Miniprotein binders against q9ydz1. Designs and how they scored, part 30

Target 1, 329 residues: q9ydz1
Amino acid sequence: MVQGLPGEFEDYLYRVIASLYRYAERLVVVDYPSSPTRRSIDLIVSLPGSRVVLIKAIYDASLISKKEVEELSAVANSLGVSAVIIAERMGREDLLTGVVYDRYGVNMVNLETFENFVSGREEVYVTRYKDIYTVSISSEKLREKRLEKGLSLGHLAYMLKTSRKSIYEYERGVMSPSVEKAEKLVDILGEEILEPIDILTSPRKPVSKRDFDKPEEALVGEKLLELGFKVSHAKRTVVDLVAGRSGEEGVGSRIMIVVKRSREGRERMMSRIMKGVKMGSILSSSLYAVVNREEKSLIKDIDYTKTIVKDVREFINDVSRGRVEENEE
Key: E = the ipSAE of ESMFold2; O = the ipSAE of OpenDDE; V2 = 0.75 times the mean of E and O plus 0.25 times the DockQ between their complexes.

## First folded at step 9 (miniprotein)

Design t4
Fold by ESMFold2-Fast, scan of step 9:
Structure t4 (fold): chain B 329 residues (1-329), chain A 95 residues (1-95)
Amino acid sequence: as target 1 above (329 residues)
Amino acid sequence: SPEELREAIERIYEAIRIVLEAFELEEQGRLEEAMEKYREAVRILEEVLKELEKVLAKLPDEELRKAVERVIEFLREAIELYLEFVEELEKQLGE
């Protein structure tokens, strides 16, 4: 598999990076782990309007499994940010420009579609689910234009060769028409009935699974869950845990944690911490390194702006008190 | 079985919550009570470990075997960590 070769994965990633530099206010490359097919997140971008997006970039999306996509989804959901997959193919099928695809509950588009969307050049109106293409419409404008033209639900249904119930469900926003039906609707009612799709939405399905690699991760994760955070364990990116609290989106409502992994050398852990600092900056997240007593002195020699070094008990005590409670004492 | 693994994971998280209680007791200076909670958590994890080792010996499914082996490794590391907490408190109480 030519797309399985490291050089081909890197070439596509670099192409995506070059494109995103034209549109992003900030961009962070997540180059850990080294294998592209084992990374859940390749890029983090900050777009105008304070929109932060976690991006998986791979030429052929069939080369990543459900595990990578579920971790991308879970991390994005926990942090309260958007996620998208940028790809050109899904096995033997090329992704069409102007179409948003579903990959395990995450929106997937080709690079041209992403560029057209973020630049404002072209909107997206078409969703592909399995083998079915549907068109996004404005329920309110559909009803408004139908009534303006003096058409009953039955008359419009007859013209579209569909049921009265289908028109009713379109107007309720419960169902979207096929491309064929949408073309007929536009011919009758005008293009104003079309509604652009926001491809940068939150992932549809959060991963609700307690996972663990290290005892420290389990202790930290459980405490954060008790405090009302959404928590995700991560194995396929720079950090080991992410946590966020919805409805309190100020600085510090997001927490990322690095824990030493099995058989990991000090230099690799420190490299992950340094990469985590860059991720923390773009995500407006606190970064903690949860380490044993021996490792604490070695890591503290590194001057990090947004890294807080704690052992597991110190971390639990810190988050239990909160920053406000600790400062009030 | 998947159900046995689910039950094991539930018991592991019961032990984790006991350890979190021990952290609170330790912060309050209630060191003897904290130490007892760490020992209680270790006892639970040792029971789960023993049960999963027996289950592993009888499992034909390779994917499920890998999942059980991963949980066993986690249990060994957790027991070791919690025993380190006990040892630290024993030193504080003995001095």
Scores: ipSAE 0.675, ipTM 0.909, lowest interface PAE 1.1, mean pLDDT 84

Design t5
Fold by ESMFold2-Fast, scan of step 9:
Structure t5 (fold): chain B 329 residues (1-329), chain A 95 residues (1-95)
Amino acid sequence: as target 1 above (329 residues)
Amino acid sequence: SPEELREAIERIYEAIRIVLEAFELEEQGRLEEAMEKYREAVRILEEVLKELEKVLPRIDSEEERKAVERVIEFLREAIELYLEFVEELEKERGE
């Protein structure tokens, strides 16, 4: 159940969708679960350059918890795709255009910043972590330009009213300057020292988490981990488990799995499978429904070309042998 | 306690690994060894279940209590599934 005004969340989501249609090659709306504050992923977009991005879109990011963001991050990392939160506020604070914020290790930007970045109109150089703003710089270019100007570490430090150690740490990439210090660096060395931020890079690696929702999910997850997949369990989106593994020539294997959730009827599970087909298409992922023998007979009529229906032992045997066939019994 | 829950989770994944070994033995036609592995996994899970059921009434934190309740539900379902695997192999052996 959701509290508050339903139209508020949908109005912002529609605004984001309308904007993304201008830039996306493909877009999938993830409308499950139905509550926006319980949903980890709202949109999946394919951008020019074969970039796939999982998007959480919410006007006020304070309304989602660590659980939603961690799942977004984990799913993106497992599939080898990008993740971003698009929001206008964080509680009482409005998100500034041109600034990338950190929300539990996921990049968060306002819609204007996202549009400017994707269109190539404006690069992003400023990050905010908690209450601190820092500017992204190229350590290599900083050192190069300092040496070209004939400045020692001490001379540059004196000009910036900072320590020799601070300049050294900037040049090692260990520390980023404040906005004030970055402005002075640009005045002395030129704007070439600025390093644009790719707001669509993968989030930082999440802590490994084991979820005990279903025994089939646990068996499948553990087996995929043994086979070298990155695995994430999910409860706040269409699928229950996602897995990814790097392949030769940069081609990776991606697997998504649907398992019957507790207190879930057949109709709801079938709806999730059908939504999973759309997600699989944009993510270039195989979709499996892991079901018991009774359930298998009831859902055999689901699109054969897009969903592979297996019981848990059949699935584990198939992936163990490295022989996965479309529409195999 | 958080320490007891951590130990419980570790033992649960020990049992899961044993079940995966049983799947491999089953594929090799080593049905008796597979059944013994399933029973071994069930014994571990039953022991963990009993320990968590004993601890549950003493948990004051609502958040921790709900977490333990979810693990107990998982354990009951896993035990049932693994016993079903044993039952299937016993029928195959009898045919």
Scores: ipSAE 0.630, ipTM 0.897, lowest interface PAE 1.2, mean pLDDT 84

Design t6
Fold by ESMFold2-Fast, scan of step 9:
Structure t6 (fold): chain B 329 residues (1-329), chain A 95 residues (1-95)
Amino acid sequence: as target 1 above (329 residues)
Amino acid sequence: SPEELREAIERIYEAIRIVLEAFELEEQGRLEEAMEKYREAVRILEEVLKELEKVLPRIDSEEERKAVERVIEFLREAIELYLEFVEDFEKQLGE
């Protein structure tokens, strides 16, 4: 049983796309797999300042599982890019504007919050984790302002009706106050203690997804890991493997790989490769198709200037010689 | 069991590393050493496959059974691929 109809998913996705066109320098629609509840990534956007963001867009986030979000997180982490979920509700609960929600370590916001953040109209200060709302504060400024007022940890704790340990943990940056406590802190110490949240950060739970389906994936993945890449396997998007490695002055190397999936016909594999070309362009990533000799003969019409076609041995030999490091430019 | 599955996966990764070593030997023109490494990797995978096939009928959990079945399928495909590597190099040496 699905709670949403196919047209409802498309309507919301198009609403998100229309909004993003106002702010994005470049946008790529990821329409594979075709089912929105199976797809880990719906959109990739390039924002001013060379900020690349992987986006999952779904009206009701309860319709996707840990599997979709974990893959979104793993792909973003491996490529060294940001990830966000844009949604309007989570089951029976509507997402509040101005609040960042946590879903398996990925930031989740409603569309209005996303628009307000990227346009600079409104900063975001509130995070919701499970059933708890907290306010982002500068631990350094909190301590500074408390000392300027001549308040001990205990005095401030008493005024807020909280523990001394809570104030200590706020000042160490390991805990954030509730909305009620934050309002009282601002009344006592001033708004300078508040710190805006960057909703476009890397996922909070670094995940490398190494559950390889094919022996070719395992050989390629292990070799890339030996060479210092972060590697993740993907099942719910266009590509089968993603890999990233830090370069000089913060510029990284990125590789995406397509491998023939179980029971996949030529046309579907070709479609994934062509979609992968668009993803590679916006991600500044090399795209490889790792194929056997029979598959190589069937994909004659591929644009080889955009997709690098190799067998497993050819790929491993090339990466061992540093050939993929050309992508660091 | 989860312990047997963990051990099996560790041995599969050992075989993968041996195949990567074989690729390096092959690029160096050390074909006979490369072939021996491919055979070593196949031997490891065949041993792991035999062990998992022995325990599969004794698994009561449907979730664990499906996990072991997926690893068995991976092993069969890996063995087939590695044997193709061996055959390719045997043919090269014989021609």
Scores: ipSAE 0.587, ipTM 0.871, lowest interface PAE 1.8, mean pLDDT 84

Design t7
Fold by ESMFold2-Fast, scan of step 9:
Structure t7 (fold): chain B 329 residues (1-329), chain A 95 residues (1-95)
Amino acid sequence: as target 1 above (329 residues)
Amino acid sequence: SPEELREAIERIYEAIRIVLEAFELEEEGRLEEAMEKYREAVRILEEVLKELEKVLPRIDSEEERKAVERVIDFLREAIELYLEFVEELEKQLGE
């Protein structure tokens, strides 16, 4: 049996798109694969300041598993871009406006929080991890304001009904106060101690998945890793492999690769390649189709100006020698 | 077991690195050495395949069984691909 109703997923996605249309410089809809609960990325947006964000949009985040979120995280980390989940609830719990939730190492916010953040209307200060809410504090400003008020660590601890060690750890940036303690700190020291959270940071969890799908992917992935790229295999989006490197010398900084998937016909592969062209454009990434000689006939009708077609040995030889072609738009 | 699967994956990546060495040897025109590297990679993958096929019927966990089945499918495709590389070099060498 199917889990979730398609109409509810589509309605929420369109609501998110309508919101983002007001704030994004560019927006790409990733509608592959067609099942929203099996898709790791729904939207890619370019925001002012050259900020590119991979977005998973789903009304109830409990309907996506660790697999979708880990792929979102891995792709974002490999490409050096941000990732966020936009959702309204997590099972029976509604997401609160102004709170950043953690879902497998990816920041999760409701739509109102995302809109307020990107528009500059309201900053985010509160993080939820499991059942604990904490407030982001500037440890430097906390210390400054405490000293300006003539308060010792012990005096401030007494006023907050907490330990001297807790105040010390707040000032070191090792611990964040609860909402209740933060309210008291603001009452005593002023709101300047609060530190806004950047909800659009890159995911912290490293890309280290050597997932097998196709032997061509494994060869290409291992070679790119040897050359210093961050590499992730993808099964739940348009492309099969993504790679990024911060180096100024050698091959290009971002590469995406499409490989023919199992039981995939020409039409599906062509559809993924065409969608990959749009994805590559917003991500400033080269797009390659790595195909065998038989498979070249399946994609002969592609505008090769927008997609670079290579067999696995051609690709590996080219990248090994510092040659990476750029897709012409 | 998860440890047996990890060991299998390590051996698969050993074979992948040998194939990458064979690509470099081909580029240098060292075709006989490249062919021997491809055969060595195939030998490793065939051994891993036999080991995984032997343990597959004894796996009780549905998740672990599916993971091993995916690795077996990968191995079969990789062996086929590497044997194609061997065949191409045999034609070039006239053997």
Scores: ipSAE 0.654, ipTM 0.905, lowest interface PAE 1.2, mean pLDDT 85

Design t8
Fold by ESMFold2-Fast, scan of step 9:
Structure t8 (fold): chain B 329 residues (1-329), chain A 95 residues (1-95)
Amino acid sequence: as target 1 above (329 residues)
Amino acid sequence: SPEELREAIERIYEAIRIVLEAFELEEQGRLEEAMEKYREAVRILEEVLKELEKVLPRIDSEDEREEVEEVIEFLREAIELYLEFVEELEKQLGE
């Protein structure tokens, strides 16, 4: 049986944090919501080369659901940043070093693999998909080297003890070879056919979602979509909406929005806003609080917030005028 | 039923876009037109709400029922918010 005691979650998270401090230029701990199995994002790091990564860290990845991973994926895609899950186990199976696993479209690696990749000590080439280990190859280089050697699809297939169709699919990038077949391909065509895996890519199948909990979220989200932002709704992290858009000259805009949740006390909302400020700083994102008049007055009285406070119509008017990062006057 | 739910959600987003048009009209000082748009959006949402409330008792799947219940809760909150916008404009117009 897997042991999921609170101390084990905290010990592993601390271990990941300690490791990331060695490699990260900046790190923010996202400790909201308080339950680690219901939290979509645990850490945000800025790595050398201006690479920002949203990280879910959990010892046993079987303890997080599809909902947490899909939200991690959607938030990362909307903000134009990377996402990864760092874990040691998936139920009864230990994650192997040097292997990238797929968890609902997000790359998942063990901590050792992450450290080796970030430090440049070891490149990653192997993916586990379903129950099969496959090796990353350059489809174009595979075809190029095959043709240079004068080999037909059938000749190469014969040498690999596989079908002509398999070689064709490898060259299309639709299928990846097993470890054994990749070893034989390297023996025949050379190691140049191997393609290192960048574990810090944007999630493979992100989609903008129109699943908003509050009417204010739906209005804000739809307006941002109309203006060309990629928008994601969130409810398993500090903020309720995230949005990102590329600028005309490569200058992008990122917006995070906090909306008062049902039955949420003012103290809890203020806590989320304060944590959102920390997230906004590492993500270079504007932070908006969309609130009613009474809540607006309360928040404005607290000078420590770096939050732009608006009601829903004020926010929509502001963003419609192209002023998402600053107020007028 | 899943297709009916998706159709309901599309009608909800139609109403949301109408409200966004009302915000623009209100910004332009076209308050009577803005109020008509808010009322149109409320009408659409009330129709969708009634349709989903009629379907809810006939849903056998617990997952599908939960999804419909979430949409119904959203609809009630959206109707309430948009009616507040109507009331504000009625007060501003005085008459």
Scores: ipSAE 0.598, ipTM 0.878, lowest interface PAE 1.6, mean pLDDT 84

## First folded at step 10 (miniprotein)

Design h9a (at its last look DockQ between E and O 0.67; V2 from the best seeds 0.00; counts 0 for: pae E 2.6 > 1.5)
Fold by ESMFold2, look of step 10:
Structure h9a (fold): chain B 329 residues (1-329), chain A 101 residues (1-101)
Amino acid sequence: as target 1 above (329 residues)
Amino acid sequence: SDAEELEEQGDELLREGKFDEAVIELLFAILRDPKHVDAWRNLAEVYRELGRLEDALYEFLWVLYLEPGNPEVLRNIGEALQRMGDTEGAKEYYRRAEEKG
């Protein structure tokens, strides 16, 4: 169980679970590390259409560190899945329904916005950017509809009480209109100019997390990089390394690796392996446990994990020499 | 205490056939006390009633980890595997359940 959080924060994760359960084909709770303010991923959901989403859920997003979001971003990018932050507040400011916020390159929305989006009840068009609210407009449709109406840049600018330069910039995608200006544009040109925001896209400008801390992690990670995987080191979730091969449509295959951590006892490592099995199931990912030789017996007691157990040397040998198959123990 | 109450509510919902509500309460119980083996077992049973066999399997595997060699859990895993089409896996778990007695 989580400890030390205000009751409202503990109840928030429960509220998110109850809401998302209604829309998800599968939902996996990621409860490691045990503290919600120390883990990068709280939930993984599979939505209709093969959309897998990594979710960070916390009532007050100001409690999420940059490093947590960078890990969330890197993991999502390496696995070829989307990421989203669900929160109700950022410090002293409440998140508005129907608005997409940005937290270090990851989309952030309140729960109601997420529900409305995934249920198909409402599209999302509004972004908060640098203290202003702007509306997502199709530059192409804006220009097309303006020309169909026979309006010059200057004429449209006059009608909106803005500059000709602003209209030009909207049509070039350099600037997005304020909510007030967008309402006027829709009144004049029609709603076709609106461009829905897909809140379930990959993180913007993902940060690579390939700063491996230990030699065994580095060797495993570097070998996977040689094989064409995107690889990320993860410190704030169940697994230690994630890898995926990128393709035109997405990740062709996924690998997750649990490595024994410093000062980690047998019980904690087994717990992470078992949680990793569930995580891998929803991600359609292979799961590897990299342990020393005397710790391999930990896995023999769990018969249907499909976890591939290797020490570092065995993993490297298997992968670097296509001649070696999995050996009995 | 909170986890025990949540598990008891989830178990009652399961027995009443309110499976979706039971899942939610049992997930809450597990979040409050991840060592509450009855919460995990009841969650696995609810998933089985819902026909969500892969989810049920993984929860039963967690229960087996907490209660190694438990014949009832081994049978439940075998049944899940059989319904998923893994006949050889099912035979193995059924045999283990009968021989572990």
Scores: ipSAE 0.513, ipTM 0.813, lowest interface PAE 2.6, mean pLDDT 82
Fold by OpenDDE base, look of step 10:
Structure h9a (fold): chain B 329 residues (1-329), chain A 101 residues (1-101)
Amino acid sequence: as target 1 above (329 residues)
Amino acid sequence: SDAEELEEQGDELLREGKFDEAVIELLFAILRDPKHVDAWRNLAEVYRELGRLEDALYEFLWVLYLEPGNPEVLRNIGEALQRMGDTEGAKEYYRRAEEKG
């Protein structure tokens, strides 16, 4: 028993892996840190259509911290990939199938909802924010179908026992109807007004917090920011920095950086590098190991073709010269 | 241990050609005991059989990390690199395998 994994967490992560393996082109388990309650990313999955998603899997989403979700979102945003939380409950409340929840700005669904979405078995239309359920509708289709039926905004509002303003706000896409109102709209206008929710929508742009923990991380991170990369600092995963830049041709450069931690032993750094390489493979990301000049000798034996070992000065110089070895897929 | 039992199940599934099921059991073994070398080895073999050479390579590198200098693992890495078109990388791992064998 790894001390501190509730049996429920291990078992749930297993269930999520077993489910997603059927649909994933590639799946990487991110087992760092060892404590799941300190891990922002549990899985990286490549789905059909080259859609890469960072997954936090947790049975009870009440146990996930805001900081973990913020990191998950920040990492995903910097890399230009999606993020999702897969969970079965929120405290005492079970997550409903067919509902997309908001958890600190990241989509959260139960496993069944995610399976249905990825397999294309069922579309998802219902969102929950706090205690409010709303249905995703096409504002354009709503207006179109209303007009086809010859209904005025006022007439439709009367039929729904709502205000003309509410109908107008639905048709502007500034408000989504409640489940009850959406059911009535579907009854009147047809199911074609429903708009499927893309669960893999990119997380809202976190403000790139320049909150680097170390001078070395700050130097590296600032340089990448100067070069137009989106940079996120990560404290709860394998890598310490992630950076992404959209290329002119749409193929963005992705960089992950492992910075040697103070008092980090060779073995622990090696473990992070190897796990970072595994993450990099599915993310089409270059992995840099940034070490002090004196510490390069500790990592020389690891010189695997996909891990670039640099000191801070060499990294800054290489990046400044456009020598970021992008893993061109 | 739970990890040993899961690894044995994964190995059995691998032998039966049930590669997808084997991956699952082996991943569970690894999650139960990240130092269980045989689970990592078998996972690398499963990925190799699935034609996922890059994934196999990374899992073999983990095996090599857990068993530094294992000649068989070095050869497997060399083979994976060779099949991926990295002939120079393959030569280096074959050389290392011969030096330790």
Scores: ipSAE 0.429, ipTM 0.782, lowest interface PAE 1.6, mean pLDDT 84
ESMFold2 (binder alone), look of step 10: mean pLDDT 84; pTM 0.790

Design h9b (at its last look DockQ between E and O 0.62; V2 from the best seeds 0.00; counts 0 for: pae E 4.5 > 1.5)
Fold by ESMFold2, look of step 10:
Structure h9b (fold): chain B 329 residues (1-329), chain A 101 residues (1-101)
Amino acid sequence: as target 1 above (329 residues)
Amino acid sequence: SDAEELEEQGDELLREGKFEEAVIELLFAILKRPDHVDAWENLAEVYRELGRLEDALYEFLWVLYLEPGNPEVLRNIGEALQRMGDTEGAKRYYRRAEEEG
């Protein structure tokens, strides 16, 4: 459940929800922790084609810490889904429409850019990393069109006032041209050399988050790692662990785990489980609640969710026998 | 309050059959006041009218968490389960609704 957000953060989140609701098959608001500057995920969106995206939505991206983005990235990587940051500016600079920015290895775009991409109205070709604007070029089509025009690497380099090595590196995908160089390339070779950016790719360099806080989390997480899952400890969202793996036939498995916290009462545990139910449903993920045997009675009113309630020993037995995706009765 | 006005606007949109606009207004009401039971209940009803039975079920379950023992909510959960093909689950919630009134 969403607590009252700070005014400016609440207004921007409203704008993002209102914009994306039209295009999403499902949209789930993640409201835990209650502070938008302390949580790693604000929205989960399911787009047509079964594409699931974890979204951090914040008006000014300078307010996002590296730790928050690394958790977003690690969670997305473990679950095999994409992540994106939607923001309108970075400090004193507004984000330009049609440009993909980078925040610690996660794509960042303004709302208009994301909406145009998802709706199919506009493709995106421009990336900014740090302070450099470059254009996405198909290395194969660049080489093809250069050869069709009868141009050598040196001749094209001369026309662009760049080095032969730079043209070679564009054609190998090692380097992307600046906006100015790309404009000249398009004038010479045509727009077919442009390659649209898929904003919804997985994070580029995710860091595994395996700093488990509690013995129960460690036992659960270590067993899943042994079984070949990518596992991340999620400190800034509703669930405590996320895990995923790809099957041999291409069928992936996703697991979300709420682990009983020390001396957590019924109301707090039920709240976390119920919020996790919504996350699990949109992620097509198994949801486990790991509790002591005595505490299983706390879970009675969610019989028809996809939540599987186990103690640690039962959980380990289930995953060891390949039952992680099954609903226990 | 702003949350009450937003919920009333969402309820009116629901009654007018403007379901997508109703969802947005009700989500805004919930963001303003996350424990607004009527807003969550109306949101569940809008999802049901949209044919989004799983979403409706989860929102009704959340309403039941906020207001335990509500017989109308229990009946709505039962109906959602029945339409989703879970006849045994539906019977359990209908029985709970009769026990509460």
Scores: ipSAE 0.298, ipTM 0.685, lowest interface PAE 4.5, mean pLDDT 82
Fold by OpenDDE base, look of step 10:
Structure h9b (fold): chain B 329 residues (1-329), chain A 101 residues (1-101)
Amino acid sequence: as target 1 above (329 residues)
Amino acid sequence: SDAEELEEQGDELLREGKFEEAVIELLFAILKRPDHVDAWENLAEVYRELGRLEDALYEFLWVLYLEPGNPEVLRNIGEALQRMGDTEGAKRYYRRAEEEG
């Protein structure tokens, strides 16, 4: 019996699926690795407007490792898609609705906040970083409305019981006000100063880590980097490498690569390929299976539609010749 | 098992034409029992009914991975490919279905 998810993970992932399915154009469950605590990506969702998001769903975000979040972020950044964590709590603290949390540089929200966002029911203005709550305000609108009211920086600062410097920093967008200060700003200047947070806008970390686990992965990854792809190594999902490049016409190529692991059996490799194909479909990504020359025969009988089986040399040669089969939509 | 009950619920919902609800139950069945072939097959069928041919194709390909040589699954793949315009792909799977049937 393939052990299913632990009940807590199953139940919460089910709840997340049930919620998001109503709003998703496409939804792909990523069930690899089988252990949720070793999986960086649980869902891939296509939202209206061709917005694809990688989702980590976990009831208690205290259980998610920094490495999982870093991988989620790296994969998303390489593919040019968004990443979000959906969670109900962080240890003993429940995540508040209408608050965007930072978890290792990825936006984290509760399910209700995410539903409200994707449905367009409610906008989100509050961010939490560590123990500090701030409100997203348009620096331009703040200045505009202040000037319309005839208020100087000093006068507004006095009304808020803050420094002139703080108001100046808000208008420069270098600091966000606390909730208390934002409430007072809204009371004085109106709600038009609020700037909705795009939950799908994750901080872009430079994907520069050449941390390849295998010589074959390194050869493939280095070649893709040489060709101007953003490349991420993935250890906690179906694929081993993800690569993305923005095209001249804005159509970016996306590549996912399954590299045969040392001592990986045929069945496990096949499982990863099949799951990778499914991921590739929603990501508009080509899937490559990179195997040793001797192992090609093991995969050739897999007339499975959209997987390009290459050895490392063939892959390098094909990619070098511009023969990256882009899955054109 | 909880997975079998969820699959049965999903199958019932599929038969009732409640495709969105069926997907959810079948996905949950799959999450509880990833080797539950019937749940994957029913999910593929639900996607087919929803007109999500590419999704149906990939789920049927997964079913075929779990049940190599299943002639019904081979036919379903062939049909999906045919409807997607891959006539040559469809012919290959139909032929395989005839060889295994």
Scores: ipSAE 0.535, ipTM 0.816, lowest interface PAE 1.2, mean pLDDT 86
ESMFold2 (binder alone), look of step 10: mean pLDDT 86; pTM 0.814

